# VHH binders against Formyltetrahydrofolate deformylase 1, mitochondrial (PURU1), part 37

Target 1, 298 residues: Formyltetrahydrofolate deformylase 1, mitochondrial (PURU1), of Arabidopsis thaliana (Mouse-ear cress) (q93yq3)
Amino acid sequence: GESLDSSVSPVLIPGVHVFHCQDAVGIVAKLSDCIAAKGGNILGYDVFVPENNNVFYSRSEFIFDPVKWPRSQVDEDFQTIAQRYGALNSVVRVPSIDPKYKIALLLSKQDHCLVEMLHKWQDGKLPVDITCVISNHERASNTHVMRFLERHGIPYHYVSTTKENKREDDILELVKDTDFLVLARYMQILSGNFLKGYGKDVINIHHGLLPSFKGGYPAKQAFDAGVKLIGATSHFVTEELDSGPIIEQMVESVSHRDNLRSFVQKSEDLEKKCLTRAIKSYCELRVLPYGTNKTVVF
Below, E stands for the ipSAE of ESMFold2; O stands for the ipSAE of ESMFold2 at other seeds; V2 stands for 0.75 times the mean of E and O plus 0.25 times the DockQ between their complexes.

## First folded at step 21 (VHH; framework vhh_vobarilizumab_d1)

Design cc6 (from bb1 with T28K; at its last look DockQ between E and O 0.90; V2 from the best seeds 0.71)
Fold by ESMFold2 at other seeds, look of step 21:
Structure cc6 (fold): chain B 298 residues (1-298), chain A 121 residues (1-121)
Amino acid sequence: as target 1 above (298 residues)
Amino acid sequence: EVQLVESGGGLVQPGGSLRLSCAASGFKFSDHAMAWYRQAPGKGRELVAGITEKGWTSYAESVKGRFTISRDNAKNTLYLQMNSLRPEDTAVYYCAATGRRYGPFYRFEYWGQGTLVTVSS
């Protein structure tokens, strides 16, 4: 145009940038200058440089004017910096412009994690689109959960399974347009063929502190054994059961004052909080893989 | 099944050129980032060049200006043009493709069998 002056105030929107490369002098300065040169303002900045690894990880939160710094230009400008450092791993999200992550939720009988995620989603605290809920258990249409799903237009798919046929091809078709899957107490083991066929991330909740307590450990058994701590772990699913990179872990004390009911309630509360926090962290680009099986969680 | 098949390696004099190809199948090629890695005898595997699904490229410092990565989405083929070759470029070169990421970053999960490049007088 003929004039760069505007009679209106700019609308500033939030952005997040995550970056990984070989460590070098001046990376933070370069990334910060990129934002500042476009009139952006940094609200938060996290850096991790592991010992003896010679690699650099960062996550920045900033606000910017999308008229001055168009969405596609944001990607290009950060990618130019990535190229300078020999890196491909430069990712930007702008929540007000970018499509929300699409997820499907898989569960079996217990729905405490599903219910928590639906409430957080309804409250605007979980920035996803829920495409469907899939379960190997049928549910009566007059339950609160099923009424909630119907009211919000979220399909519920009952996929009956047996030991011989877990119906994984049917599940793959139902989830083909999702960005990642959430196992909200899905008690069937997903096969390597499913994981290869899906080809995207799958996040699980486990009712214990991995790597200890792999497999099933029902709350009744823990209660009868007299444990003093309970835990929950949310992790990425791999071909090896309960061994994928950990996203979030939570613990809580239990004592003789807990009866079976209160013990189970504490365990369920821990699981739902742990999974919800893991999903939120993933969607906010806080979970960055490093090493062979570790994560940075900013 | 994901398959990556490299070709184009061979013996070249210093200062010469080679073009590597990688034929890909078993996945939607245009949705994936691709890379070339190399492994010299007795050494670890190192990134040589990468290219995103949007065509953004990145190079190791040791090959900048000499090597060019490219992709042809219509042919499901990844290329590496190697010019001004040096004896230290001698290695097995591997084609790689992204798979599951465990987060937002590219993670190269699928690998070819490799093609040998030998640079010697």
Scores: ipSAE 0.694, ipTM 0.846, lowest interface PAE 1.0, mean pLDDT 89
Fold by ESMFold2, look of step 21:
Structure cc6 (fold): chain B 298 residues (1-298), chain A 121 residues (1-121)
Amino acid sequence: as target 1 above (298 residues)
Amino acid sequence: EVQLVESGGGLVQPGGSLRLSCAASGFKFSDHAMAWYRQAPGKGRELVAGITEKGWTSYAESVKGRFTISRDNAKNTLYLQMNSLRPEDTAVYYCAATGRRYGPFYRFEYWGQGTLVTVSS
């Protein structure tokens, strides 16, 4: 007789789990067993146990069958382990199921970071939804960036500011439905009241190696001073200027062969790459708070 | 302005009970994880119990089965029921709430002034 064999392999999807607790014997085994018991397979595992501290950090990447291990059960199973170790910090993301982070981008005159982020986002290399772009500078509708934003349906909001009114309440309303903010060369200082009112993370790009070179240091001044190294730092924003936990830093050599134009271009290239990498690391749960003002970046 | 105000501390004999309260204001209480920490004389501050916005709880090993953390989102109040108290539970107890996280983990940014619990004699 006529018969037809049919077999279908399960569709496996990636998941990420990050964990923090007091250090104890057997944590890695318990976390690994949790994944394996549900038929998941670990593709990568990072652990950090600081010297002379009694704390444990981990990040695992795994694949699993979401029919066999439903998304909510993943959370519950890891939370049970967290409770065993007296911990609250157990976080899972499953990129193919979980909604992307929603962000707003703030900038002033310079748009090199914005342009890079938009291109990476269009290419599928930046795992965010961009809800809007906000600037204290007006832009003509025929510029490259404005045509890009219109083509992709991303609102651009011109919010004119003065020294006496930075219009932070207007900005808060525009960004209230975001998961975090990105300052892509926004040259206004956000107040403590804004940061408290927003209540979520704000990521900035600074054109230098923090904690050195806090504040502004224009590229022409560095060029005229004959520096041999330039840098960029991406960090969390706090009430203290340029002092929040650092996410990513990059450095590049410059020389007498650079004129002002090439020097500026190298500086801008560092800033856009540094910011983009910091945002990607944040969204992939690689950036974990550590100590008072430090990060673990897996 | 975020404020956390603890109450309910005092002097109690071993084996006794106390109930701590923490009145919270200045933020949407139901969106935040909350915790109790304590600091004994000459010691660092340590986590006693925590409770997430989803109601998941966690306890230090030394207090499991004796202490119960709870929250009342309608009253913006965090509680700690402390039973079978021991001299080693003597400490200043602090209410804490999450703020900005700098990543995915709960980060307790806001703190009360503390309430003293003394267990002796």
Scores: ipSAE 0.613, ipTM 0.796, lowest interface PAE 1.2, mean pLDDT 89
ESMFold2 (binder alone), look of step 21: mean pLDDT 87; pTM 0.884

## First folded at step 22 (VHH; framework vhh_vobarilizumab_d1)

Design dd1 (from bb1 with T98S; at its last read DockQ between E and O 0.91; V2 from the best seeds 0.77)
Fold by ESMFold2 at other seeds, fold request of step 23:
Structure dd1 (fold): chain B 298 residues (1-298), chain A 121 residues (1-121)
Amino acid sequence: as target 1 above (298 residues)
Amino acid sequence: EVQLVESGGGLVQPGGSLRLSCAASGFTFSDHAMAWYRQAPGKGRELVAGITEKGWTSYAESVKGRFTISRDNAKNTLYLQMNSLRPEDTAVYYCAASGRRYGPFYRFEYWGQGTLVTVSS
């Protein structure tokens, strides 16, 4: 949106609405009329109705005048439609008004995902506030990433872990004021007690195409086996390892022309891109739970 | 640790009323959406009514105007006032609480054991 100090002209700002209910005749008509009746204009609209499930999903992007249609009234007007369809799941975000999601980043030794996320965040391409970075590996203060964190006032917390003490209570305290967690190559398994205690979403990156390749599968082993395709998967963390709902998957071709160095670089590039895209999709309300362990990703 | 305990079910004649309660513990009640589901014999569970942490409510079409969902955050208790009961309302009623969402929508992760409501003369 435009600066309030610079104009008396109307300021149009973007909004996003996502909706889920039992399928019925006329839902799109009602939702679109809600926006149009307030002078809003739809810029994009996605709908999914599964063949055998009798449910409706939608995501709309629109622009509107927040003086004419105040933020609280937007919520009320969509909730009136939600009540008409017996729906509990109606969510609006207005990025220029609503607070950004607050996240913490957890990692172990490798930092390629962290570095990519910090770069995208600095460039305004990742719509989050980063509250801290947590790692079970200590890093020297004169490294590029540590200087970046210090310059931007982002705390780095070294949490030394063992099999007997994963320090999960310490981590829970550090992340209590976040909206979700991002595992940017955190190689410790989070316990069921941690997941229950945190009670919010945790997003992970895995170096393969789940559900295949659960757990570790070293890049050198795949390279030596002569694979022609590599992948990465970003998914929600659950109590079952590498089994939560998938958000994003990416693939890339490899060939005999790759040496180990180029093979590893391609794998790392997939991981950082896949995780970053998953987080952006989550923050833009594109990732909707579906069925027992599936997602709609608009 | 999370516990939801329903009460208030029983036998009632058509046209009568019942009030269900659900006592909640083991989580910050005021931060969660709550719902009542029901399951008739031989049928799947269906949503009856839901209430968000902001107080927004929704109702299944079959119960609109007859049932009222409410919450008392000071007592960590969810209620369902059921009026003008019909034989088709006969079911086990379950209290549910939201948990991890996997996105922006509520997912009901925690469930009570249920309380039986029988509507017959």
Scores: ipSAE 0.734, ipTM 0.870, lowest interface PAE 1.0, mean pLDDT 90
Fold by ESMFold2, fold request of step 23:
Structure dd1 (fold): chain B 298 residues (1-298), chain A 121 residues (1-121)
Amino acid sequence: as target 1 above (298 residues)
Amino acid sequence: EVQLVESGGGLVQPGGSLRLSCAASGFTFSDHAMAWYRQAPGKGRELVAGITEKGWTSYAESVKGRFTISRDNAKNTLYLQMNSLRPEDTAVYYCAASGRRYGPFYRFEYWGQGTLVTVSS
């Protein structure tokens, strides 16, 4: 006896599943059968099996009826398959049901990355809740960015720092209830004690193509050197500076036709785009750890 | 400071049993995935069993049906019940706890010093 009441239309919602295990025959068949058996429909499927390792990675996008396949049952059904393959790493997100990631943004003087992230967030293109913005630079309340933050109820915390005191304990308290941190041009080096105390992911933007171009190679110096390519790298922060797993990289050509103003603008555009895409990819479960210091980015 | 301290290793005859314990401190135990790994001499570490914060478990094929992982969140303690032990189970057993993930997957960042299990006659 199924219901014939057409006044209640089903709402199909998107889900994402990511999976990692030892490689074996039949994994995709099992995962896809799980979705199909519950009436779900796969809209996209990515697989990576590295040549020299016996490991399997996948990401699927599907739509489903959450009345027929309740959110907790989705987790349980995929975990049953994970157990079959001896795996712990099976993760589902359902963006319309699951809580958004909570993030805090850290920056210093330059705000081009912050402004871009706020714009994407306002437009619904960045699936996060921004809990606060923290900076070691004071800003007047009448600036565009400060008015934006106040209007949307996002606290701004000025934390004055010195070489002797980076105020990391204060920052840890401000960010304790976040899922990850974003360094949106935060020009202070976070200590190993900070990273251990925070214990969750920290994502940074660097103005060059790591591992080359480490350090602050200022735009003026690159311009004067006559470079023909500029880049940006977004990566996870580890105890080793500018050495964590890379999430996203972007490059832009420059030429003799660029003056300093256009050169700087291109560099800033790369950084804001690179960071924003990295955060979106992270939140969409596209960024998967791989090897010792690599990522799969689906 | 995160600390993981294993105990319960020792010498046992084939077919025997041991129970390993791992006392955890310095983090909110109930929020982390936990695992047992082992390393035989001259070999790499391998996952033996894992358990998530929600209690979902997984086992290496070589130990399924013989080993049981469990956790007691009230005591901040991870356990491994090892039954029907075989000589090939001889290894140093390590307790591990999840930490920074670099994405959605568990990554075992914190490790104990290990406890030796020797299975021989």
Scores: ipSAE 0.730, ipTM 0.865, lowest interface PAE 0.9, mean pLDDT 90
ESMFold2, look of step 22: ipSAE 0.697; ipTM 0.855
ESMFold2 (binder alone), look of step 22: mean pLDDT 87; pTM 0.883
ESMFold2 at other seeds, look of step 22: ipSAE 0.727; ipTM 0.861
ESMFold2, fold request of step 23: ipSAE 0.698, 0.717; ipTM 0.848, 0.863
ESMFold2 (binder alone), fold request of step 23: mean pLDDT 87, 87, 87; pTM 0.883, 0.884, 0.884
ESMFold2 at other seeds, fold request of step 23: ipSAE 0.718, 0.723; ipTM 0.866, 0.864
ESMFold2, last read: ipSAE 0.704, 0.716, 0.703; ipTM 0.853, 0.864, 0.853
ESMFold2 (binder alone), last read: mean pLDDT 87, 87, 87; pTM 0.883, 0.884, 0.882
ESMFold2 at other seeds, last read: ipSAE 0.728, 0.677, 0.717; ipTM 0.862, 0.824, 0.862

Design dd2 (from bb1 with A33S; at its last look DockQ between E and O 0.33; V2 from the best seeds 0.00; counts 0 for: pae E 4.6 > 2)
Fold by ESMFold2 at other seeds, look of step 22:
Structure dd2 (fold): chain B 298 residues (1-298), chain A 121 residues (1-121)
Amino acid sequence: as target 1 above (298 residues)
Amino acid sequence: EVQLVESGGGLVQPGGSLRLSCAASGFTFSDHSMAWYRQAPGKGRELVAGITEKGWTSYAESVKGRFTISRDNAKNTLYLQMNSLRPEDTAVYYCAATGRRYGPFYRFEYWGQGTLVTVSS
């Protein structure tokens, strides 16, 4: 039910719950009842039960009164249901109460993804805190991007790298207080030791439709080869290059009517949109691991 | 290299008890959630019981009150105490451990070879 106290107006805030367990009768009813019993209201509910599997995935969006259903009680109530269904994966996020994810952005020479993410972040459309930007390329302090970073108090760290010394220990120190990393066109391959030392998610943008087109295929070469379709893929980073679980893919047609400038612009637009959407989906708990190397993206 | 080695399976009469063990190596055991799964002939693999790194447990409805999952972090060992066994519990039992997280969830990535439990007269 709703609040009965006529002297206090309810302030409803959004919550998100994601859940994974073995499939069973009545899971949706029980999860929905948990929310309704506390006076919450479901705004959206997504379920995936794969064929010939005995697994259940869900994501619910709801609003609730945090005075009536305190944040810690939300966790406890969903945990009780998780134990009932033998689930080990139950996560709640309440964006207005919970700390934003802290991220670091890594890039090399090209900054189209960085610039897009900074603009979306400034507009309140990317729900993260950006702790720093790290690059293996130095940038002049009077450029637009560097002035933006200074105005907003976001450190830029130039980490000069070579093929022989990727400076990964320096990078690990710079990012130790982050929740995940974003490779916004970082052209150095992160080692298995880096990934183990960091121990949290790393999300990359790749120019192409993985699993095809692994590695580098520069835009100029694709243009000269006369391709008719370009793509971008955002995925989790693993030790195997460009092979981690895919989060988002985007595609666009190109033709003989594109000159090099328009071709490159289309490719860059796909990359920045694809990465930005992937990060937003991740932060909204829409990206769930599935199978060996797949994802559910609600 | 991650290794999970189950032991303790065997033939038991209905109403009997068995204790399964899973010796784990190749990872920091205390940082991982662990689980027992089982697979009866011709059926899919199903979760029996799980235990998080913080010690929270969960059980399939069919085994609640009869089975107890536990872990000994000092010995890197996962246990399943199975009491009041029924013919329906006949299955190969697998030890599983979480791997790398992607997004909000851990996935059970590492699996043992299994140990057979047969419950019959």
Scores: ipSAE 0.390, ipTM 0.664, lowest interface PAE 1.9, mean pLDDT 88
Fold by ESMFold2, look of step 22:
Structure dd2 (fold): chain B 298 residues (1-298), chain A 121 residues (1-121)
Amino acid sequence: as target 1 above (298 residues)
Amino acid sequence: EVQLVESGGGLVQPGGSLRLSCAASGFTFSDHSMAWYRQAPGKGRELVAGITEKGWTSYAESVKGRFTISRDNAKNTLYLQMNSLRPEDTAVYYCAATGRRYGPFYRFEYWGQGTLVTVSS
């Protein structure tokens, strides 16, 4: 768009800044002074300094006048501070100006996660562009989900797979222009070659509380074990199955009054909510890598 | 296959110096941030120094002014010059490299086997 004129009433817009560096005295003061000096107003500020690690993580939310503090100048001002502290990461997003993250959704038979994500996306509660949906299962064109996808111009790609050919090269081509992938109950194991070839984040939903009850049917395992809590886990995908850094977990109480069917229903409800929250947090710059397999989630 | 191989550790007296090297292979070295971590017996790993792909450096407070991290992208090698060594610097030193950066993330996904540095009289 066009530059704003000084004679126009100011429009204040939100910005988010995420910062990671070695801990030092005065970082918060320097970062907040940067925002204040440009007439910005901080609406929220989160800081995490892990014990015995001497690193600093922060996430700030602020509003500002983009005429008085242009988007490119925001980048330059924070970059100067990043250089001063040798920061490992300094990222600014301005949601009203910056492009949304592009994602592709992969699934198999079950669509409860896909449906929830599409509804949240339609309601403006999921800040992404969905480039396509990919599945190894064909769906009838007259189903509610397929009609939804057609109405909104979201391609559905049926990629027929066998145990001998998972067609990962075809999937790589379909997702080449995405910022990250979402596995919304994709029941095929992505190979190390796929993960290397894609080279960007892949976020999964697991139908159980990791690290407990790993495997393909955690609800049955939980029911047989007599647990009083069930849940779902959303995590980053790595080559080690179901072992990547956890982004979000959700739980629900169960009792002897639940049968297997009600366990499954509660688990599915948790899965769809857990995945959606994880993706939103990721896109809002709330999910930061920490250590070898942990996350900070602001 | 990504490999990080540390060398240059050993026994040194307090006040002495060592230079650690980390030979990297299996990835485009210049695209990755690198770091040195250390682990004393019975303690967790701690960050010692980092260097981004752009060459920006950062240091733990305990080593500032004594240690210098550097990288040679032509040789795919990360260095740590350690001067004025103290007994508290005794640890296994690990070379680490980030995976690809996406959004706000730097993740140290690749690790060496470590090289022992012992500082004692």
Scores: ipSAE 0.166, ipTM 0.522, lowest interface PAE 4.6, mean pLDDT 86
ESMFold2 (binder alone), look of step 22: mean pLDDT 86; pTM 0.882

Design dd3 (from bb1 with T52S; at its last look DockQ between E and O 0.53; V2 from the best seeds 0.55)
Fold by ESMFold2 at other seeds, look of step 22:
Structure dd3 (fold): chain B 298 residues (1-298), chain A 121 residues (1-121)
Amino acid sequence: as target 1 above (298 residues)
Amino acid sequence: EVQLVESGGGLVQPGGSLRLSCAASGFTFSDHAMAWYRQAPGKGRELVAGISEKGWTSYAESVKGRFTISRDNAKNTLYLQMNSLRPEDTAVYYCAATGRRYGPFYRFEYWGQGTLVTVSS
């Protein structure tokens, strides 16, 4: 005979909680007790308390049994704690059961960022649903990127624009069902009316280290200036050009041995990596607003 | 263009009731958290009540139990039912909606012009 094993292992899934309130004694204890009381286990915990501000930020990663702690109850339990601390900002994501963020990708001529994001998305490393790709440039259907989009059922919308008509109302209609927009080298400036009408976050990639080298042509400008470092910056879009809160920056060394072509290639490699990492961080609730124009990035 | 238009303000005696409405347009109403703020003369604008996309509500301690925030997503309208009104509730009441958040936390970017509530005897 054999011994019958009566053990049952629960199915554990990951959850993420981000929290912001006035600083107080015992916040971490209360939040961790909430998770532990439901049989959850914390895998990571980040806290930031600014030195001269009386505010508290945290991000926790945990695993839990959704049968024992149902998804709606997770929200309710954290909201009860939020009320206890007078906090408005308590957000939970459970990636395995919550809907993925829906995004639209906007670009002009250069597609290096789009291609990288599509590959990461296909590999399951970018946790989004891509609703469409929008460009002010028409592309031949036999290109690699267009075949990729067709194969995966992602619409490509050519929206022909001029300086006099950027067709922003057409773009707004195309993106109304998205959670945020990604400017993957979209070279038209979005108006304040567009930003207000869309009303959700817009994330951009800039081909340089902000605040230095604002505006267009930063690779050539930096090359002509003889810089020894180049970079890329991903940031939130505001009405002021290239001035929104920064999410991610990346750098690489250059020298006199780089011609313009190799310089541009290095810049493009930084841009695609920087944007992809910024989007991933945003979707994982790592990017939190701080002060007037800063971010906490856990 | 995002527009928030408040209505329903007026003069009311202490202990009375008043219902504020806020008609919203220019955005997908059901995707946004909404709030009522108020501003008494010479004071800063303060949160009165908020309501999330999922219907979770929050209230300032001074109005808890007396005011009820609600939303009608089919009509794109936010409401504030104010009962047991007191003279200290006298203020201009503003409708607010979230916009760009720069992350997951609420940031109230859009504002109405306000509606005056006067509680006087």
Scores: ipSAE 0.524, ipTM 0.781, lowest interface PAE 1.3, mean pLDDT 88
Fold by ESMFold2, look of step 22:
Structure dd3 (fold): chain B 298 residues (1-298), chain A 121 residues (1-121)
Amino acid sequence: as target 1 above (298 residues)
Amino acid sequence: EVQLVESGGGLVQPGGSLRLSCAASGFTFSDHAMAWYRQAPGKGRELVAGISEKGWTSYAESVKGRFTISRDNAKNTLYLQMNSLRPEDTAVYYCAATGRRYGPFYRFEYWGQGTLVTVSS
């Protein structure tokens, strides 16, 4: 037959819906019926109802025909259900249609997290647009990371800082067009005024298992102390150092058979994987705020 | 500095009406979701009504049909029209605005000082 324009709905695309409301009977059934009535098919569904809080969280993954269920109609249909259950928190993303999150990456000297994120981004595994990289360290243009940034058209901004002048107004101007910030080993503490002025989420990587080991804890000190476990924590930044809601934690065993080099390698591998996974989870709507300082991570 | 200032509370008889206002400053009002919460003695703060940046509204079941939330982005003002008031509506009413969200959902970070609404039994 004729294949010039296809006669039915030959291309199905993925969508994600997250929902939060007061718990009630029938929420899943109603959300599922909405998708099914439009010819969509659910591929995955996660629900969390915490004890004694009478709240409901869900995340659904589905495929649908955007010709039969246009993007704006998806929003309207889910919002109508949200209003039925008294909810404001109904969010849809359709990765193939919706603009990617725009991020800026901040770092200081160490670039292992930046390099991992750039590689994942290049491979299509990190669903973001990177608007720029900002550092308080100048880098030679002939390094691999700087050549990568130039090749891909990602600006690198050197912002020289001191403890007395963190140049936060300059940084705010550079990042004004972003959806969130990523601290990929940025070793300057962002002030409360910066956080309020930016007004959007900031995600950090910490070299340890929070809430323990706040602040710096150099790998050599841990190695010399003979620890048997190492970890990394990715979390939201708040005014209180290393205390924001945790997104992802990773842990690995170490032993007397690790030398300093292998110990540091394991630590850096945890940090880069932990941060990258946290960002991906955030962009896929898997990270939902819960309680005063907790998250649901679907 | 973000400021939210409520007004319009007072004493009313059951079945009466009040209109609460919240004047907002220190942020770009139109970019934020807004809400009214209330707190009766011995209870935690509970959501009464919310309104998104795009004007989508939601209401607690106990106030549906009686209360209307609205916003005027030109005046940076949030409103709550409260009709058919009942004694159980007695509470301090708080204006709230979103800030940092820690994900895709609304998180109300900024709060006013509250305005007392008393519905006589």
Scores: ipSAE 0.583, ipTM 0.788, lowest interface PAE 1.3, mean pLDDT 89
ESMFold2 (binder alone), look of step 22: mean pLDDT 87; pTM 0.881

